# Miniprotein binders against b1l550, part 130

Target 1, 279 residues: b1l550
Amino acid sequence: MRLPEELLERARDIHSEAPSHRIKLDRVGSFGLKVPVEFKGFLLLAEADVWVSLPEGRRGVDLSRQVEAIYELSNPPKDPFSLCREAAISLLEKLNYADSSGVSIRFDAPLQDGESLKYYGVEISSIASDEIINKIRVEILGMTACPCTAELIRAYKSSEIAATHTQRSLGILEVSTKAEHPDPDKLASIIERAMSSPLRTYTKRPDEGGLVIRSLSNARLAEDVVREMIHLFLEEFGHLPEDTHILAAVRSMESVHMHDIYAERSFSLDEIRKEISSH
Key: E = the ipSAE of ESMFold2; O = the ipSAE of OpenDDE; V2 = 0.75 times the mean of E and O plus 0.25 times the DockQ between their complexes.

## First folded at step 11 (miniprotein)

Design mb16 (at its last look DockQ between E and O 0.88; V2 from the best seeds 0.70)
Fold by ESMFold2, look of step 11:
Structure mb16 (fold): chain B 279 residues (1-279), chain A 100 residues (1-100)
Amino acid sequence: as target 1 above (279 residues)
Amino acid sequence: SEEELERLADEFRELVERLGYDEIEVTREGNRFTVEAEHPDGVRIRITVTRDGEEIRITVEIEKDGRRIRFLYVITSPEKLEKILKEIERIIRMFLEYRE
């Protein structure tokens, strides 16, 4: 049942009124929206958040316009990065009382793994004001092998045994930049190459041995994985704006410990280049 | 190359013309060109493109009703250029289709 259109002429516009307490709000929006996206030929179901700032003199946000902004752009499904940037700008234009807008999109990205697929986590965001800031976070699992245990075993059983404990480790790269979002596959590749060995969706017995041998030959501390991620990132993305901010981190789910090990470094491209050049 | 930069400038001029801009000025200085245009609806744009080797930097500024937004692309692969041009066109259309 549809209400009479004449009600619009009689009803107060609650959203445009001044609030009882004049306080600006940073983020007012709709969170947990389900949005279809197309990524590398795959149709994926993503989760999106949309928001705008609310000035002190406006009581509420027109929520229907927020949903409209991303809904219109997501049908038919398209590239999530373009969707994210376009929706953030659309929100700011549609809700012209806001001085900033934001969109976040989260999905699991497929990655070819031999004859199978594996997935890694992607979260992107775009925040628009007089400029646009784009952020991407990539999380992917790999294998790490402990070099300390490997050295102890080598010293005790010189050349007779090559062994250490291995564990799953979560690698994280997060990039915030004024340029368009970096390619998530390149970020995932950087993380995997920094680790002792990649994880596979499935392995046959001989392949499992090969992965373990590879990880033993490339044993690394979590700290060294982070350093390698930074090195590889600079090679691939050193062209990004100088004020681009990066977080590189590893969380190792240690097989012989009761707890996880964590290492991280955050930096801007300007900062890290100065740090490296001082040596 | 100078010829490739000139072709790129032509692409942006055509893009802006398709959007209905009628006051278009393209200025070139070395490895950079700037497209400045105003639409009859009052939406102004400034697109600055710099080519440095294989790297293309595109800055887009859109101004409507006193509000200005600026965004940047840094393209190192020619395959990405086509997608970015389409995205820029879609973004500018958002400002032309909305009058409030």
Scores: ipSAE 0.687, ipTM 0.884, lowest interface PAE 1.4, mean pLDDT 85
Fold by OpenDDE base, look of step 11:
Structure mb16 (fold): chain B 279 residues (1-279), chain A 100 residues (1-100)
Amino acid sequence: as target 1 above (279 residues)
Amino acid sequence: SEEELERLADEFRELVERLGYDEIEVTREGNRFTVEAEHPDGVRIRITVTRDGEEIRITVEIEKDGRRIRFLYVITSPEKLEKILKEIERIIRMFLEYRE
């Protein structure tokens, strides 16, 4: 049932009223929207958050207009990167009282694994103000093998393939840049290559054995993985602006402990280059 | 190549012209091309194309009603360039089409 237009004209615009307390809000919006996106040939239903800042003199945000902004751009479905950037800009344009806007889009990205698919988690964000900052977070599981235990076993049983404990590890790369979002597949690849081995959706017995042997031959601490991620990132994405900010992290779900091992480094491209050059 | 930058600058000139911008000025400073234009509706745009090694950087600045926004693209492939050009066009159109 639609209310008669005449009644709408009589209704106060509550959102435009002065608030009881004149306080600016940083983010006001709709969270948990579902939007279709096209990603690498797949049509996916992604979760989206949209928000804008609210000035101190305005009681509320026009949420309908905010939601409209993202859905207008999502039909027909397009890549989530352009959708994110364009929507952030559109929000600022449509909600002119806002000095900043933001969009976040989350989904599981398909990743080819032989004849099957695996996946990684991705969150794509854009924040707009006087400039656009694009953020992407990629999370993917891999496998790590402990070099310390391997060394102990090697010392105990000389001339045999050193056994060690293995575990799943979550690798995380988060990149914030004024340039467009970096390729999430490349980020996922960096994480996988930084670990002892990737995970597989399925393995045949010979392949499984090979995967484990590979892991053993490439044993890495969580710390090693993070450092390798950073190294590989610099090789692949060194062209990004110097003020680009990166978080590289690993959470190792240790198989011999009840707790996880965590390692991280936050840095700008400028900072890390200076650090490496100093050695 | 310088020729590629010039072609891109020309493409942007044509784009803003097609969108109804006037007072279009294209300037060259070394490896940088700048397209500046103003629309009768009061929207001002500055597009800068710069080559840095094998990369092309495109900076777009749009000013409307006292608000200024800047965004940057780093182009490393022709395929990417095509996509980004289309996006830039869409964004520029958004500023022209929306009126409260």
Scores: ipSAE 0.605, ipTM 0.855, lowest interface PAE 0.9, mean pLDDT 90
ESMFold2 (binder alone), look of step 11: mean pLDDT 78; pTM 0.792

Design mb2 (at its last look DockQ between E and O 0.81; V2 from the best seeds 0.71)
Fold by ESMFold2, look of step 11:
Structure mb2 (fold): chain B 279 residues (1-279), chain A 99 residues (1-99)
Amino acid sequence: as target 1 above (279 residues)
Amino acid sequence: SEEELERLADEFRELAERLGYDEIEVTREGNRFTVEAERNGVRIRITVTRDGEEIRITVEIEKDGRRIRFLYVITSPEKLEKILKEIERIIRMFLEYRE
């Protein structure tokens, strides 16, 4: 049933009224939207959140206009990074009462893995006001090998075997910048290269052996994985604005421990350059 | 090079022309240029700096007293075409009536 449109002249415009408590809100929007995106030739189903700020004098937000903004831009499916940035700007332009807008998009990114694919996690966001802040978080699993146990086994008198425990580790790079989103594949590559060895979708026996040998040859503490991630990040992305903020972290699911090991460092490009230059 | 910067400036002038701007001012200072134009109350200022293989693009759009500024830092020419199309789409949304 559709109601007569002339009722709009009689009905209160609830969302444009002042609220009983005049308190501004930072994020009001629609969360968990399903949007199609095209990434490197793949059509992926992504999850998106959209929001705007709500000033103290406005009771509600036009949710239909918010959802419309991202859906209009998502058909036909396009690059998720362009979609994220464009949708954030569109929200701000369409909802003139807002001081800021935001969009986040989450998807699993395909990565070539021999003759098959593997996936890593990507979440991007764009926050628009008088400027735009773009954020990307990449999470990818890899393999680490413990150097402490390797040294103990080496020191064991008759041991001719290079051995230590190996485990899965989750590497994380999060970048917040005024420039466009960094390439997620480059971030994933940095994380994998910082670890002892990459993790594969599946391996045949000879490849599995090579993967383990590589990881034993490149054993690293979780702390040193984070340091290496930072080193590689600076080589690849040192050109970004000086106030770009980075979080580098690793969570190691240690095979011989009842608990995980976690290491993390956050910094701006300006801060880390001063730190490195002072040593 | 001078020739590469000139070609890049032509691309942004043509971008503004495709959007219907007709009084397009392009000024150059060394390794940077600025494109300025105004149409239907939408003012744009695009500043481009080339430093070796790095291209830095700052876009400012002003409409109805609001100003928004965003930045691209490009290190490879194959990404430039996609970014030019994105910039064009963004400016067009400010020029066109939305429902």
Scores: ipSAE 0.675, ipTM 0.883, lowest interface PAE 1.5, mean pLDDT 86
Fold by OpenDDE base, look of step 11:
Structure mb2 (fold): chain B 279 residues (1-279), chain A 99 residues (1-99)
Amino acid sequence: as target 1 above (279 residues)
Amino acid sequence: SEEELERLADEFRELAERLGYDEIEVTREGNRFTVEAERNGVRIRITVTRDGEEIRITVEIEKDGRRIRFLYVITSPEKLEKILKEIERIIRMFLEYRE
């Protein structure tokens, strides 16, 4: 049922009215939208959040206009990075009472693994005001082998490759920058390379054995993984603005404990460069 | 190379022309090129700067007293074409949208 358009002329614009309490809101928008995106030749249905700030003198946000803004840009489907940046800017333009806007897009990114696929989690965000800040979060699972247990076993029974416990570990890189979003595949690669070994969707017996041996030969603490992630990140993305902020983290689902081991470092590029140069 | 920056500045000039800008100013200050233009109250300033092996493109758009700035860092030629198209779409959006 569609109401007659004539009724709209008689109705108050509730959103434009003064609120009962003159308080600015930081974010008002629609969360959990589904938008198509094109990523590496895949057409994916991503989850999206869109929002703007609301000034103290306005009761509500034109939510329909927000939704329209992102869907106009999503047809035809495009890469999620461009979509995110353009949508954030579009929101500010279309909702001129807002001093800030934001878009977040989430999906599982396909990653080729031999003849099969594995994946990593991606969240892409853009926040627009007088300037635009782009944020990307990548999460991917890998495997870690414990060097401590390996050392104990080596001491007990001499072996070139000491046995040790292994576990799945979740690596996280979150980057906020004034530049465009960093390449998520590169970020995922950094995480995998920082761990003892990557995970495989499937393995044949010889491959599986090799994977485990590789992991054992590259045993790393959670702390080691984070430090290696940072090191590799600097090598690949050191060209980003100095005020770029990074969160590097790992959650190791320890196989000998009921709890997880977590390690993280938050830093800006300028900060971490100074730290490393001081040694 | 200095020639590369000049070429890029020319590309942005051409972009502004495609968008209907008629008064386009291109200025050079050392390793920095700036393209400035105004049309229908939408002012754009695109700055191209070489920083080592990287090219930084800063886009500023001003409309109705609001200014938005965003940055691209170019490390490959392939990336440049995509960015140019995006910038064009963004500026076009400001030009076309009217309340």
Scores: ipSAE 0.688, ipTM 0.887, lowest interface PAE 0.8, mean pLDDT 91
ESMFold2 (binder alone), look of step 11: mean pLDDT 82; pTM 0.826

Design mb3 (at its last look DockQ between E and O 0.85; V2 from the best seeds 0.00; counts 0 for: pae E 1.53 > 1.5)
Fold by OpenDDE base, look of step 11:
Structure mb3 (fold): chain B 279 residues (1-279), chain A 99 residues (1-99)
Amino acid sequence: as target 1 above (279 residues)
Amino acid sequence: SEEELERLADEFRELVERLGYDEIEVTREGNRFTVEAERNGVRIRITVTRDGEEIRITVEIEKDGRRIRFLYVITSPEKLEKILKEIERIIRMFLEYRE
């Protein structure tokens, strides 16, 4: 049932009224929207959050206008990066009472693995005010082999390649920058290269053996992986603004323990460059 | 190269012209050029700086007393084309939206 439009003229605009308590809100919006995006030739259904700030003198946000803003930009489907940036700006323009806006888009990104597909998790965000800050979070699983156990086994039984325990590890790179979003495939590649070996969706026996041998040959602590991620990141993305903020982290699902090992470093580009140059 | 910067300046001028701006000011200072224009209360300033192999594009849009600034760092021609289109779309949004 649709109400007659004439009734709208009689109704109070609740959203524009003064609130009972004059308090500014940082984020008000719709969470868990589904929007189509085009990514690397794939049409994906992504989850999206949209929000704006609310001034102290306004009771509510025009939520319908927020949804409309992202919908207009998502039809036809486009790349999620442009969608995110444009939507954030659009929200700020269309909801003029807001001093800030934000958009977050989440999906699993396909990644070619030979003739098969694997994937990594992506969250793309843009926050708009007097400037725009773009954020991207990439999560991808890999494999790590423990160098400590390898050394113990080597000491016990001399072998060219020492056996050790291996485990699945989650690598995380989160980048916040005033520039456009970094390439998620490159970020995922950095994470995989920082680990002992990548995971494979499909392996034949010889391939599987080779993968494990490779892992053993590149045994790394969780700490090693994080440091390598940072190193590789600097090589690939050192051109980003110096105030770009990065979180590099690894969660290793240790196979010999019931708990996980976690390591992280948060830094800005200028900070980490100074740190490295000091050695 | 100087020729490349000039080409970029022309591309941005053309972009602004396509958006219906009539009075466009282009200034060049060394490895940087700036395109400035105003239409229907929407003022834009696009600054392009060549730094080695990188091109930095800063876009500033001012409307109704609000200013927004955003930055692109371009390392490939393909990326440049994409970003040009995005900038055009963004500015168009400001020009077309009226309460």
Scores: ipSAE 0.681, ipTM 0.884, lowest interface PAE 0.8, mean pLDDT 91
Fold by ESMFold2, look of step 11:
Structure mb3 (fold): chain B 279 residues (1-279), chain A 99 residues (1-99)
Amino acid sequence: as target 1 above (279 residues)
Amino acid sequence: SEEELERLADEFRELVERLGYDEIEVTREGNRFTVEAERNGVRIRITVTRDGEEIRITVEIEKDGRRIRFLYVITSPEKLEKILKEIERIIRMFLEYRE
């Protein structure tokens, strides 16, 4: 059933009225939208949130106009990063009463893993006001091997056979910058290279043995995984604006413990450079 | 490379011309150029700096007293064409709603 459009002339425009309590709101929007995106030749179904700020003198947001803005830009499907940045700017232009807008887009990014696929998590956002701030968070699982236990086993009877506990670890890089979003594949690569070994969807016994040997040869503390992520990030993305903010973290699901180990460091590019140059 | 900077400046002039701007000012200071134009109350300023293979692009758009500024930092020349198309689409958003 479609209602007659002439009713719009008789109905109050509730959204443009002043509210009873004149309080500014930071985020008013639609969350959990499904949007198509194209990434590396794959057509993916992503989840998106859209919002704008609401001044204290305006009662409501034109929510249909918000949703329309991102859906118009997502048809036909395109690169999620361009979609995110363009939608944030479009929202700010379309809803001129807002002093800021925001868009977030979440999807699982495909990654070739031998003859199969694996996926890693990507969440991007763009917040527009008098400037635009772009954020990307990448999460990918890898394998870590404990160097402390490896050294104790080596020293026990001067054993030539290395052994230690290994476990899955979740690596996280989150970047907030005024420049365009960094490439998620490069961020995922940094995380995987910082760990003892990548995880595979499937391995045969000889390949499985090689993976374990690699992880033992590259045993790292969770703390050193984070340090290596930072080192590799600076090599790849040191060109970003100096006020770019990064969070590097790892959560290790330790196989010999009842609990997880967590390490993190947040920093701006100018902060970390000063820290490194002081040593 | 001065020739590469001039070719880049021509690309941005052509982008702004495709958007219907008639009064386009391009100025250069060393390894930097600025493209300025105004049409129908939409003012733009695009500043491009080239240091070797790094290209920094700042886009400022002003309409109805509101200004937005965004930045690209390109270290791979292959990305330039995609970013130019994105910039063109963004500026067009401001022009079409005015008209």
Scores: ipSAE 0.671, ipTM 0.879, lowest interface PAE 1.5, mean pLDDT 87
ESMFold2 (binder alone), look of step 11: mean pLDDT 82; pTM 0.832

Design mb4 (at its last look DockQ between E and O 0.90; V2 from the best seeds 0.73)
Fold by OpenDDE base, look of step 11:
Structure mb4 (fold): chain B 279 residues (1-279), chain A 99 residues (1-99)
Amino acid sequence: as target 1 above (279 residues)
Amino acid sequence: SEEELERLADEFRELAERLGYDEIEVTREGNRFTVEAERNGVRIRITVTRDGEEIRITVEIEKDGRRIRFLYVITSPEKLEKILEEIERIIRMFLEYRE
């Protein structure tokens, strides 16, 4: 049922009215939208959040206009990075009472694994005001082998490759920058390379054995993984603006404990460079 | 190379022309090129700067007293075309949108 347009002329614009309490809101928008995106030849249905700030003198946000803004840009489907940046800017332009806007897009990114696929989690965000800040979060699972247990076993029974416990570990890289979003595949690769070994969707027996041996030969603490992630990140993305902020983290689902081991470092590029140069 | 920055500046000039800008100013200050233009109250300033092996493109758009700035860092020529297209779309959006 569509209401007659004539009724709209008689109705108050509730959103433009003064609120009962003159308080600015930081984010008002629609969360959990589904938008199509094109990523590495895949057409994916991503989850999206869109929001703007609301000034103290306005009761509500034009939510329909927000939704329209992102869907106009999502047809035809495009890469999620461009979509995110353009949508954030579009929101500010279309909702001129807002001093800031934001878009977040989430999906599982396909990653080729031999003849099969594995995946990593991606959240792409852009926040626009007088400047645009782009944020990307990548999460991917890998495997870690414990060097402590390996050392104990080596001491007990001399072996070139000491047995140790292994576990799945979640690696996280979150990057906020004034530049465009870093390549998520590169970020995922950094995480995998920082761990003892990557995970595989499937393995044949010889491959599985090799994977485990590799892991054992590259045993790493959670702390080691984070440090290696940072090191590899600097090598690949050291060209980003100095005020770029990074969160590097790992959650190790320890196989010998009921709890997880967590390690993280938050830093800016300028900060971490100074730290490393001081040694 | 200095020639590369000049080429890029020319590309942005051409972009502004395609968008209907008629008063386009291109200035050079050292390793920095700036393209400035105004049309229908939408002012654009695109700055191309070489920083080592990287090219930085800063885009500023001003409309109705609001200014938005965003940055691209180019390390590969292959990305340039996509960036140009995106910048064009963004500027076009400002030019076309009217309340």
Scores: ipSAE 0.668, ipTM 0.880, lowest interface PAE 0.8, mean pLDDT 91
Fold by ESMFold2, look of step 11:
Structure mb4 (fold): chain B 279 residues (1-279), chain A 99 residues (1-99)
Amino acid sequence: as target 1 above (279 residues)
Amino acid sequence: SEEELERLADEFRELAERLGYDEIEVTREGNRFTVEAERNGVRIRITVTRDGEEIRITVEIEKDGRRIRFLYVITSPEKLEKILEEIERIIRMFLEYRE
């Protein structure tokens, strides 16, 4: 049975009342929504969170308007970056009592890997107020080769053996900027180029030899992978606003160690340029 | 180039026209132009600067005392068309949505 619409006219509007305790809230919303997105010709099922700020004088949020903001924009499915930015702005327009809104969208991005596909992790967000702050995090697996072990083996055998241990490493680039979201494929490329070699879903034997040779030729400490990520990022994205904030990180699953190695650096474009120019 | 900047200005003028703005003011200062218009209480100001291959677009939308400002920085011609479509959709939200 459907309730008569006359009851809606008589019912108290609970969410517009003042609360018993006048405390503002930073994020009130719906989390874990499933939304379709189109990325590079692929239709993907993404996970989204939407929220707004709630002023001290308002008891609750209009939940239907929140969900409306993203679902209306997701039909038909479209680019997740546009969806994220547009939904954040739509939330502020629809929920005018909020002084900020936010949207996050998470999906696995396809990447061509020979005759197959591999995937890397993407999480984007847009936070809207009087300005829009856009954030993207990219995570992709690669391979690193230990330079310390390579040097010890070289010294022991006078370079007659080129060998070291290799391991899977997770590279992370996270960018927060006032400009539109950076291209995730370029971020993924930066991470892979900074590592010793990319990881493959499937490799035939001729390609396996090339992968091993490339890894040995580019043996790098996790610390130097992070430094290389920063260098490549500045070359590609130095045009972004000076207050753009970046986190570059690597977690290596060391094959001969009982523990993981982690390295990271956070910086703004302004800060890192001053640091580099002073050295 | 000067010709390319004028073509960009025409593109943004047409965007405002598609949104139903009738009185569109375009001001050009060297490598920068600004498109200003107002319709039904929705004011827009779009500032575009071209510096070499880089195009910077700042969009300001004001309605009911609230102002929202966002930025695009593009270095690829392919992105421009999609960004124009996004800007048009965003401004249309303010023109059509009314509480």
Scores: ipSAE 0.679, ipTM 0.887, lowest interface PAE 1.4, mean pLDDT 85
ESMFold2 (binder alone), look of step 11: mean pLDDT 81; pTM 0.822

